# Miniprotein binders against Protein EXORDIUM-like 6 (EXL6): the designs that were tried, part 22

Target 1, 305 residues: Protein EXORDIUM-like 6 (EXL6), of Arabidopsis thaliana (Mouse-ear cress) (q9m8t8)
Amino acid sequence: REPPSQIPNGTLDLSLLWYGQFTPTQKERVHDFIESLNFDAKEGLDPKVSAWWKVVESYQERFEVKDIYRQKKSNRTVAPRIKVKVVRSYVDEKMKYGKELTMGNGEKLVETAIGNMSKVVPVVLLSAQVRAHGVGFCDGTCQHNALAKIKGQKEPRRYIMVSNPEVECPGECAWPFHTADKGPRGMTYQPASGEVGADALVIQLATGLADLATNPDLTKSLFKSETTPYNDDVKKNHESSSMYIVDPATKCTRVFGSGAFPGFTGRIRVDPITGGAFNSHGINHLKFLIPSIWDPKTKSCWTPM
Key: E = the ipSAE of ESMFold2; O = the ipSAE of OpenDDE; V2 = 0.75 times the mean of E and O plus 0.25 times the DockQ between their complexes.

## First folded at step 13 (miniprotein)

Design p2 (from t37 with Q65L E66L I73K E76R R79A R85T Y87E D89Y E91H; at its last look DockQ between E and O 0.01; V2 from the best seeds 0.00; counts 0 for: pae O 14.8 > 1.5, placed apart)
Fold by ESMFold2, look of step 13:
Structure p2 (fold): chain B 305 residues (1-305), chain A 106 residues (1-106)
Amino acid sequence: as target 1 above (305 residues)
Amino acid sequence: DTVKITVTVRVTDEGRTKTFKFTVDSPEEMRRIMERIREIIEEMNPREVEITIHVETSDPLELALLAMQFALKMARMFARMGFTTIEIYIHITNGKLTVEVEGERD
């Protein structure tokens, strides 16, 4: 087989499950953030959410995708785009498994988000009413990018789970929109949306999406190409420790701008109308505060500002 | 613990820049400096304002929260005065605390 001249573009199809009660602002904020990942119009305001997403996409040029397609490693190759789409939304306002989740019924929520779709990434969003400690939140963890065993499937499925932290653990998982529980009590900013939970969910989702989309185990699924490696034995014989950076957004937890240090976000802007803190722009003139992503070339956290 | 705080205010309009410099020996005097900055901006009506605060102290981390509180107050003042781009940058380099607050309009 001859390798293609250019790496094909990919799609990341999300299936959302909204578990519990969410405000309209929370739902709109999450959808607007996802749409903003694809928004790269020249007339849009900088820094853009999509520029941040391009850092995630650039991982495909640094890792196995070029090896699969046998392209030369160069700065002249344009990184493939990864279009992020919400292909299905499920709503469970009545909370079938109650407010106190266990690992077992957490995995059942992932099954529900998958439905009969074999090629989606399930995203489970837990409302503030949900006590998510039983599924691993609030003890050093503010979002999941993880594997779940799905009934009737041989292979586990990758999923993202986020939880509105404004009730259970705001000091751990809603900073900088809430004072921190531990460590230096640094700055506290207003959320640009006006809701702590809405903007915390965006930070959690951004982190989970970036960690997921940079994972080389997902490369073939992301690009929908069934191109096998030209020489399968090359992969087996030549592995690099720098080929995969584990969870590069989680690696930059609490860094939102250049010059960040413990308790302080780094460089940010303040919206003169709302007083809200942000570091990027999305669709409809919306302003977002999004996390940083580890950049292996600079060996530092890449920040929008 | 001896504290020396140097505040540099740069205001720019139509390519002309004026610089004002203040020194205080305590964080408590910063309210007076904020009032002076407001007066400078009202008098000169600049399109750009850059506030740089250098803190010379043996423990810059203890003052970092107060510095952020000051930066947020400056950002609110800039917003009320019609600045549309407002940036805050607080950093520690080689043990020295620096606070930058910038405002631009039009």
Scores: ipSAE 0.509, ipTM 0.827, lowest interface PAE 2.2, mean pLDDT 82
Fold by OpenDDE base, look of step 13:
Structure p2 (fold): chain B 305 residues (1-305), chain A 106 residues (1-106)
Amino acid sequence: as target 1 above (305 residues)
Amino acid sequence: DTVKITVTVRVTDEGRTKTFKFTVDSPEEMRRIMERIREIIEEMNPREVEITIHVETSDPLELALLAMQFALKMARMFARMGFTTIEIYIHITNGKLTVEVEGERD
């Protein structure tokens, strides 16, 4: 029996591109959230953003462990951790491509976010001033992770693009901080940060990060080493007759706690002082509302609460 | 109520056909599939693309609407990719919805 092997920890180096004007609160909220992902303080209130991220990390067991089992017949493997850090932050307040983005312009933004860095994950954040319909937002979603072909690079690069929906489509993407356009009106809550756009942006970012981090393609890129055999069949299997698990956070959109149903977030907490809704704690006792994640084993959305 | 969606993508170029099959259990996954389809088309640069979406659901109306939206999005994508002939077929029979989107270019 081979001793339990641990897959080396991975790192997501994020390069942020802030396209448009963002408030200090919005920027701070995003940074605080990202920092909260790996903040494993023993002290603090539950549930934690870091615990949520551990669930994201656990997807590695589902994809990587299977590969390890296939290759090494290992009985037990410890899931790797995914360290997330911002390595670059670029601000384009002038919006060089204008307020109305096309898909082509969107790709250029991704290129800008990447710059000359070969291993970064570009994250493009679109301000409330940006009209993001052209890149596919405000049609049921305000975030996506995808592959972009980058000029001069042979391999496509995975990126995250998120939009602040507070102006363009708050009813679609800012719930529960704004009344939903579709479905029952339900209850609306105050954002924990005090800004709808900031907390909505975090929800989108959280969704994008979770979806990206659980993507098999990314897993391969993060954990494939020259010394560790990786079964390429994982990608092939997803394109075969097998069930393709994609975007577990997106799949659980609008689910923030147990007992969720259309118009109801599920079990969440409300700060008695600020009235802000939250379901997790981050760094410095900051309160966040983060999305649920699909659990393929239980065929249900895992919720922080 | 479990929604089963099967998306089949057939790409044909110079007599060579590749088929990709995706199974999803929620409409939310359709967005990702669209992106994947785009990637496939860009990579293979085919002259012909056929997308078949088969949906089994207990709510035919909602499904039909979603399918139509998907079809339209695909058609737009094909148009942007330079396909000169785009055809959309929608069939609803016995609680099953089938949407076909076909694109051809020179």
Scores: ipSAE 0.000, ipTM 0.203, lowest interface PAE 14.8, mean pLDDT 83
ESMFold2 (binder alone), look of step 13: mean pLDDT 73; pTM 0.700

Design p3 (from n8 with E57M E68R R71E; at its last look DockQ between E and O 0.73; V2 from the best seeds 0.00; counts 0 for: pae E 17.3 > 1.5)
Fold by ESMFold2, look of step 13:
Structure p3 (fold): chain B 305 residues (1-305), chain A 98 residues (1-98)
Amino acid sequence: as target 1 above (305 residues)
Amino acid sequence: DKITVTVRVTDEGRTKTFKFTVDSPEEMRRIMERIREIIEEMNPREVEITIHTSDPMLALEFALIMARMFERMGFTYIDIEITITNGKFTVEVEGERD
């Protein structure tokens, strides 16, 4: 007898490029957040960053993934885990392309983050010194989850780019840690790390990772090689008419807790010692404020609290 | 706009409730001192304080002052929740100790 089939676990290997100068707090905060994604200690406090990441992982139970693995009949199975780890960290404090980036220079930073590694997700982090308007930040966009054409490759590569907004556009991209530039000027909060830029980078990275990991194109890359015997029935299936939510974390921008509306984060907690706002816990009892994720079952933003 | 403060103190499953109403934020230091006195007199294991105000800075300041007071008094579990509905803030501060 064979045990019930399940979708295999996947990996998400990140290659980080730190462009410009970052404080130790900023670097540690980002690394601690990434480590917290797969940290599920029993004695830790709820809500957990890893519980938030499990919502992202649950997107892999959609029809298209089940059809690939011949799980058309719904079983109660555990959603596949996506192990996230940093496999390379590159630092360019001298800023090879200067402080004012263009689209072309932005793509070259992605190429640098890839290096010779064919199976990584490049993550470019821009310091507060960088003026990132030229690559599309601050005009309604606070993080990128996008495709870049890479020289010598036939297929474009998915990447994440984040930019510390502390100097260039804090009122657009550092809320709720800075007064908003538009809309109701609501209440602001202190960052749990003590640095606006560090916690803003975490929100941006969390958003980008969630949008990336829920994208169907990435699903095939994450899971196909170890468990996908070819199935002609997959070719005969119609294109799924099921709703697919593009960028489900970006869809919930500025929602951090239940009851959110423009100018209000929703229900969140405040650390009684530091005054810092948070909605989740990670490794070492660290506290994070992370974005919500659209939940197609409830047709609303899933919030940690 | 009136500010309401509700203090619930619980020991051995028995709860007593105290309610304060003030018509300005300037009178809040007297209320905070009265809250301290209630907790010192009754020595409860559980305390929940709820404030309703339209003043966001008062809401945050109240939460932090009460949390520091709870820590000083030996409460080992401290929780703060801030919500807003129709322009009115509700702050709930809860403390428990063994």
Scores: ipSAE 0.000, ipTM 0.238, lowest interface PAE 17.3, mean pLDDT 78
Fold by OpenDDE base, look of step 13:
Structure p3 (fold): chain B 305 residues (1-305), chain A 98 residues (1-98)
Amino acid sequence: as target 1 above (305 residues)
Amino acid sequence: DKITVTVRVTDEGRTKTFKFTVDSPEEMRRIMERIREIIEEMNPREVEITIHTSDPMLALEFALIMARMFERMGFTYIDIEITITNGKFTVEVEGERD
């Protein structure tokens, strides 16, 4: 009944489903990004993708860990680390359910991504060939984390679904690598990877992961699986609090640096050779453009730059 | 709308600053050439160029041109950063070499 004195590190085991045809660059970019989340090398250039992920991890401290420590009359909070790894990667190039996805088919993709693994987070990636309007994309967003009811399971499973928008709706979801359909024309940058679809996909994935990892449901799942189970009774409901928001990365959509405003990413760096825009470094000094995250404490979007 | 270009060159602890005001994009080419001349003449180890303008795309284009120039000149570290300051876009191009 007593919450743990120390919250152990959590692990997100991702099961990737690549639905459709992806370029090697797209696949590599996604994998490199994921690997960059926990790559905290002392050596390297700032800002770092890992630092961005630390902000995501800090949500646990603010809304979960903090409450636990308060109950123990401790004022110090330690945010647990969230290790992210790909444990499965499945490719469906044939697109079993066709390129025109329905909501029902979307759920089946989630099931496919889960397979027989009970503790994985399914990540469904839709290629540019897929028409994802049927699953709610290209209407202001190209990613979501949600709960899906899986056949044979009592509890719904959290999943991430992202779409490569480069063909279907680049003006909605590929900014700043493509001109925006709405709002000021603003600036347009080259993608750091050289492929709009790859970098746009990473932005969507990053948003989805951040939103998922900051969700209380994830916290619950992470801690229940640990040796010291999380007690829901101890958790203070912050959903009604102004300090708690859902989907903090989504809230900061199109903010990539300080001083951002409609049509401007904010402070950003540009690769002098490729012209690619970035605001963070990952593994092997790879350059990434990642979204900002809402900070409920400061009531502003936290940016890498 | 005036474009302000500031060039700072540093060598052995000594810094010189050059400021240029450009009234048109066409004049930017002239300034770029002048910058090249300055760098060639002084042969500095560090160069920082700051472009302040209301046209971010112009600034970025200029920055990329300068970056390529730095590369050709043997600069081993080149950085481009764009931000907004005082309501105008600011692009900084930095080059360093041994």
Scores: ipSAE 0.672, ipTM 0.899, lowest interface PAE 0.5, mean pLDDT 88
ESMFold2 (binder alone), look of step 13: mean pLDDT 81; pTM 0.793

Design p4 (from n8 with E57R E68R R71A D79E E81Y T83H; at its last look DockQ between E and O 0.34; V2 from the best seeds 0.00; counts 0 for: pae E 3.1 > 1.5)
Fold by ESMFold2, look of step 13:
Structure p4 (fold): chain B 305 residues (1-305), chain A 98 residues (1-98)
Amino acid sequence: as target 1 above (305 residues)
Amino acid sequence: DKITVTVRVTDEGRTKTFKFTVDSPEEMRRIMERIREIIEEMNPREVEITIHTSDPRLALEFALIMARMFARMGFTYIEIYIHITNGKFTVEVEGERD
């Protein structure tokens, strides 16, 4: 019948800043996870990391996308594909601001990750050596999707910050790879990568990316085409025409599969070689544990398994 | 409180079921050894172990122990699922191998 309306595809350009010392496994794990978001081939094992990312992409239908295409005579809209690319990496192993970060130093790290690039999402990764409590980690928060003031820019910039929690707060931010500090002691698993920090960083980054990519304020940075699915001028004069679900991946913290309850991840698979818990597959037959995403239609967490 | 264990082993489309009832956690070690013996003797491609218990710690620990046992026995697909109904835990651990 009617062909679906196509929202223009977008690109989420990431600029990574690696602050402190990271193992090769930690760096490779993060890059492999990011690459796995784009791995949309029919080949490979299910469930896929990219299938999870498609849930994130579907949120664009929920934020006024139909209004942008209102002149089309179509009852169907196709959610955009959002390709995630690492366009630059910065490495600061010597930790310019030391291991004790403040909010001000955190903003300077974001500025460094941005560099001269006007349309990137800065991602700051803090190593286990960094005491990130001063930037808000380990106090109920395991990843940031936040705004930073940038020198010479009128508008603040959105960023993601993640911190390897294996030293500072593993019981808060590395479950299920470490016993939880609060609630039932719960089930603990080995990380599929062999490193608690590597797989915890993936969970945090996945959460931050999903929360960021579902946030309509970043529409211009996600869609580089001349036609955007969002009219900023119309939105300024109205309450949102669609319900925005704030931080839908964070809303599903510690849910990794169907049937999750405090102390149990939900439906989970175990890799017999590594003993590692996983719920998804990425590139190179890699196995990942990734978070769930709140689905407002079902009023529940969408789970990979 | 009674602990019920069901072991289903499948090979070439044929399923055989073993059932055990345990009235104390102390007997669970003997049942886990019996489960290992069944799997070794029958060499099945698929095993499903189901535990019913009111003890949440036993449910979680049993799931992990069975998953580790499957790994040591050469199972390449290992999955854990737990249901809660009215304070009762049903633990399902599946193992599959070629």
Scores: ipSAE 0.410, ipTM 0.791, lowest interface PAE 3.1, mean pLDDT 81
Fold by OpenDDE base, look of step 13:
Structure p4 (fold): chain B 305 residues (1-305), chain A 98 residues (1-98)
Amino acid sequence: as target 1 above (305 residues)
Amino acid sequence: DKITVTVRVTDEGRTKTFKFTVDSPEEMRRIMERIREIIEEMNPREVEITIHTSDPRLALEFALIMARMFARMGFTYIEIYIHITNGKFTVEVEGERD
């Protein structure tokens, strides 16, 4: 089969499960961030969340698209776009499984997020009230990009689970809006939203989304079609190459700008009114602090600033 | 550790630069007043303040104060950056107005 001339754009349909009580600011912040991913306003201020997402999208070019074009003897590669949409939002304020989650309960949350939708990416958000140690949080990370086996489905489903760390482990996951538990005290900033939990949650979500969107498994699911054959051999070759990095956002944890080092975010902007830290603009000029992404070509963390 | 404050004022293509060195937070307050006076006197369209220090928290605090001052003075575009330059923490406050 002739390789396709181009890989079609993909769509990530997110199904959100809000587990616990969230503030309006937290919910709004998450939604605003997601909408910012594909918001390419010409008149917008730089740097942009959308530009950050373009870097995420570029992973397709690096690992998949490039090889496809090489087969066609083309030197020009165009990375497909990944449109992100929230297609479902479910709120469980009562916390059906309690505030102390087990791994088993975590899986059930994923199932709940999926519901009857076969093509959605479940995103489980845990409120500050939830104790998420049982699902592996507050041990260096507060987000998971993982596969879960779902009852009735043959193939495991990729999911994102994120936790608001503002109560349970702010020192682990809320930096730079909270003093870090480990390492130098460094600089701390105010959150741009005014809520530590909201901005910290966005960082976790951003990390999870970036890691998910750059995962080869997702690539297969998004771009595998009868017209666009996925070459498994190419994937294997890339996985063995030094250029393939799993979870590029996680790899660049706590890097938010150029010149970052332990205790310092790197180059960052501060809102002159609120003192909030940010490194990107989203919809309606909203200010966000988002994580950097590993660039396998430069072997460094790419930052918006 | 000495804190270096550089103030660049630009109006109609002309730039004046003022450099201050302070040794204490109290002196920093004096410099803030001096900066105010400079801006009021020159009435520039653009102002850039650069603070070099080993204490970025102090610098940021100062920057925020200056930013608020800019806002009160009618500057419509205000930006604050924090980064490291020449091995020192650098906080920049920029203000622009029509």
Scores: ipSAE 0.559, ipTM 0.867, lowest interface PAE 0.6, mean pLDDT 88
ESMFold2 (binder alone), look of step 13: mean pLDDT 81; pTM 0.799

## First folded at step 14 (miniprotein)

Design j1 (from o3 with M64A; at its last look DockQ between E and O 0.73; V2 from the best seeds 0.00; counts 0 for: pae E 2.6 > 1.5)
Fold by OpenDDE base, look of step 14:
Structure j1 (fold): chain B 305 residues (1-305), chain A 98 residues (1-98)
Amino acid sequence: as target 1 above (305 residues)
Amino acid sequence: DKITVTVRVTDEGRTKTFKFTVDSPEEMRRIMERIREIIEEMNPREVEITIHTSDPELAFKFAAEMAEMFRRMGFTRIYITIRITNGKLTVEVEGERD
């Protein structure tokens, strides 16, 4: 059987766990952002969140480039798309494990987010009320893309955990919507949503999603079909490719536009109505500030602007 | 260190450029007011303000204030760009409106 000329599109099903109290704006902003990832309307304003996501999707090309069969048939290799959907949303406003999380409790939250679903990617969102230092946040990052061992499962599960930093460490994780604690004071902007926590949360989520979606381990799961001849031998060779890096969004942290340097986001737009800073458009002309992502083709941080 | 502010206004294909040099931060306020007056008088569709300074804080503050000014004046697209050239900081604030 001839191998398929194109890698099939993948689907990333997200299970959201909202741990703590979130504002309607925060919840809406997260949902809107996620929906914006695959929103590729021709009539939309540039730059687009979906264009940013296309860069993420381009990482899948690493599997196609080495496929001799695919290279011979089509000079135009189209990267498979990654459709992102929220399939579950669970809210724990009571914070079952308290506001001070430990690593152990964090794992339990991941377990809760997974529930009985075997194919979902758990996304744990921690509210501003949560003290997330215990799970490693507010020490250089407020998001995790990691593997967790889940009780009853043989294989570890990839998860994303993000924290709203607006209370606990805004100077570390809410820049540029808050003054930075380290480095030059730089410029600060208004959040496009009107809430620092909402926009900061989106930045963290965006980073986590990009890093997760570009991870080779996830790729195996996303495109694993009975019909897809994934040659395991080809996979090993791709991991050694210097062209692609792990955690491409993290690599480009604090870069939001061209010409970025410490204290400056790079080229940015300001909404004339709200005064909010943004660099991309999502669904319904919503404006977002999203992080840059390492582009393996250009060997630079790809920026929306 | 001398601060140089360049204001370029464009309307209907006509471009005018104003250059200001200031020696003190206090003079920056005056320049900002002058810029406002120029924009109000000419009512341009496009405005580009460039500041050259070695003081990043001043540049950032200026940029923020100009952006806000553009917002208040009804500009629909506002861009901020910062460049470092030869040890000097160049901040560009652009405003466009229909």
Scores: ipSAE 0.264, ipTM 0.698, lowest interface PAE 1.2, mean pLDDT 86
Fold by ESMFold2, look of step 14:
Structure j1 (fold): chain B 305 residues (1-305), chain A 98 residues (1-98)
Amino acid sequence: as target 1 above (305 residues)
Amino acid sequence: DKITVTVRVTDEGRTKTFKFTVDSPEEMRRIMERIREIIEEMNPREVEITIHTSDPELAFKFAAEMAEMFRRMGFTRIYITIRITNGKLTVEVEGERD
């Protein structure tokens, strides 16, 4: 058994459930953002969405991962790549559980997103038609990265839930595309996609994905490589390390650029084509406004610009 | 209330500075037209608008409209930065083009 000189790449498989009615722009925006996480071509425009994702990937340098794979100790540690793939999409425009969700119905939506797939991350997207307050949205919470009890399973499943906030709580969860309900009156901006809901969903999904992918409980499933064994004899440390930060994207809520302060995004660009605000580029020259993520090395929120 | 607008136009290291006061929406349109004329006359590769204000709402409106003007004039790199210094807001709008 000879471990490789570098940690092998991992895969994060998503199963999406689109609950309610979404516009084509909303669906395309989310899918394009997910593809942009994997896009690192040199001809792509900087700053890239994938550069932001590399900060998330760098959290995989936990001590037990280095010990398992005998990662070369140098000043330049090479973090593994995490490919993000949508392996299933389910659309429920009829809204089987109605528009008014409860905690119980929220768990049933997660069950639906899982389907018959044991190693998938369920992602539930709630349309603007849905009243998601009953599952914890809008009162300080704009996305979920949480555990749900699944019928027929003893182990709870980690999931992401996002809700289009443009109707229910735009001042809480659609800033900076809408005036904030509280805090200083800062400048607001146009969404680069032209739709408040589409770009708000991207911000929420980006936050949830970053918080989930940095969670050490997923390390084993992310590195299921057919060619590189995971040594079962290595003691896995579930305790917080000096480098572990709980929910590092949520920790940087409402920070989008350098110099951000309460009520203000920080430095942002204006898209010359649409007039929308952005801080990163993805596939097909698309422009995204994505949140920052805590960087423990600098003890600050890392932003694309 | 009033905002003070400083316009810096730069081309190949040469910078010229203009200052304006804007105290109404009507005057804002007039000053923006004057700024457009300056940019057309000087054809700079970089323009920096600095807005000093105790009236944030007027300053944000001016900044948004300047960014729109930069888009229409073919600037391809457009940035907005907001700072607080001494409890006062400064809004910067930068436009760059090749």
Scores: ipSAE 0.487, ipTM 0.807, lowest interface PAE 2.6, mean pLDDT 82
ESMFold2 (binder alone), look of step 14: mean pLDDT 76; pTM 0.730

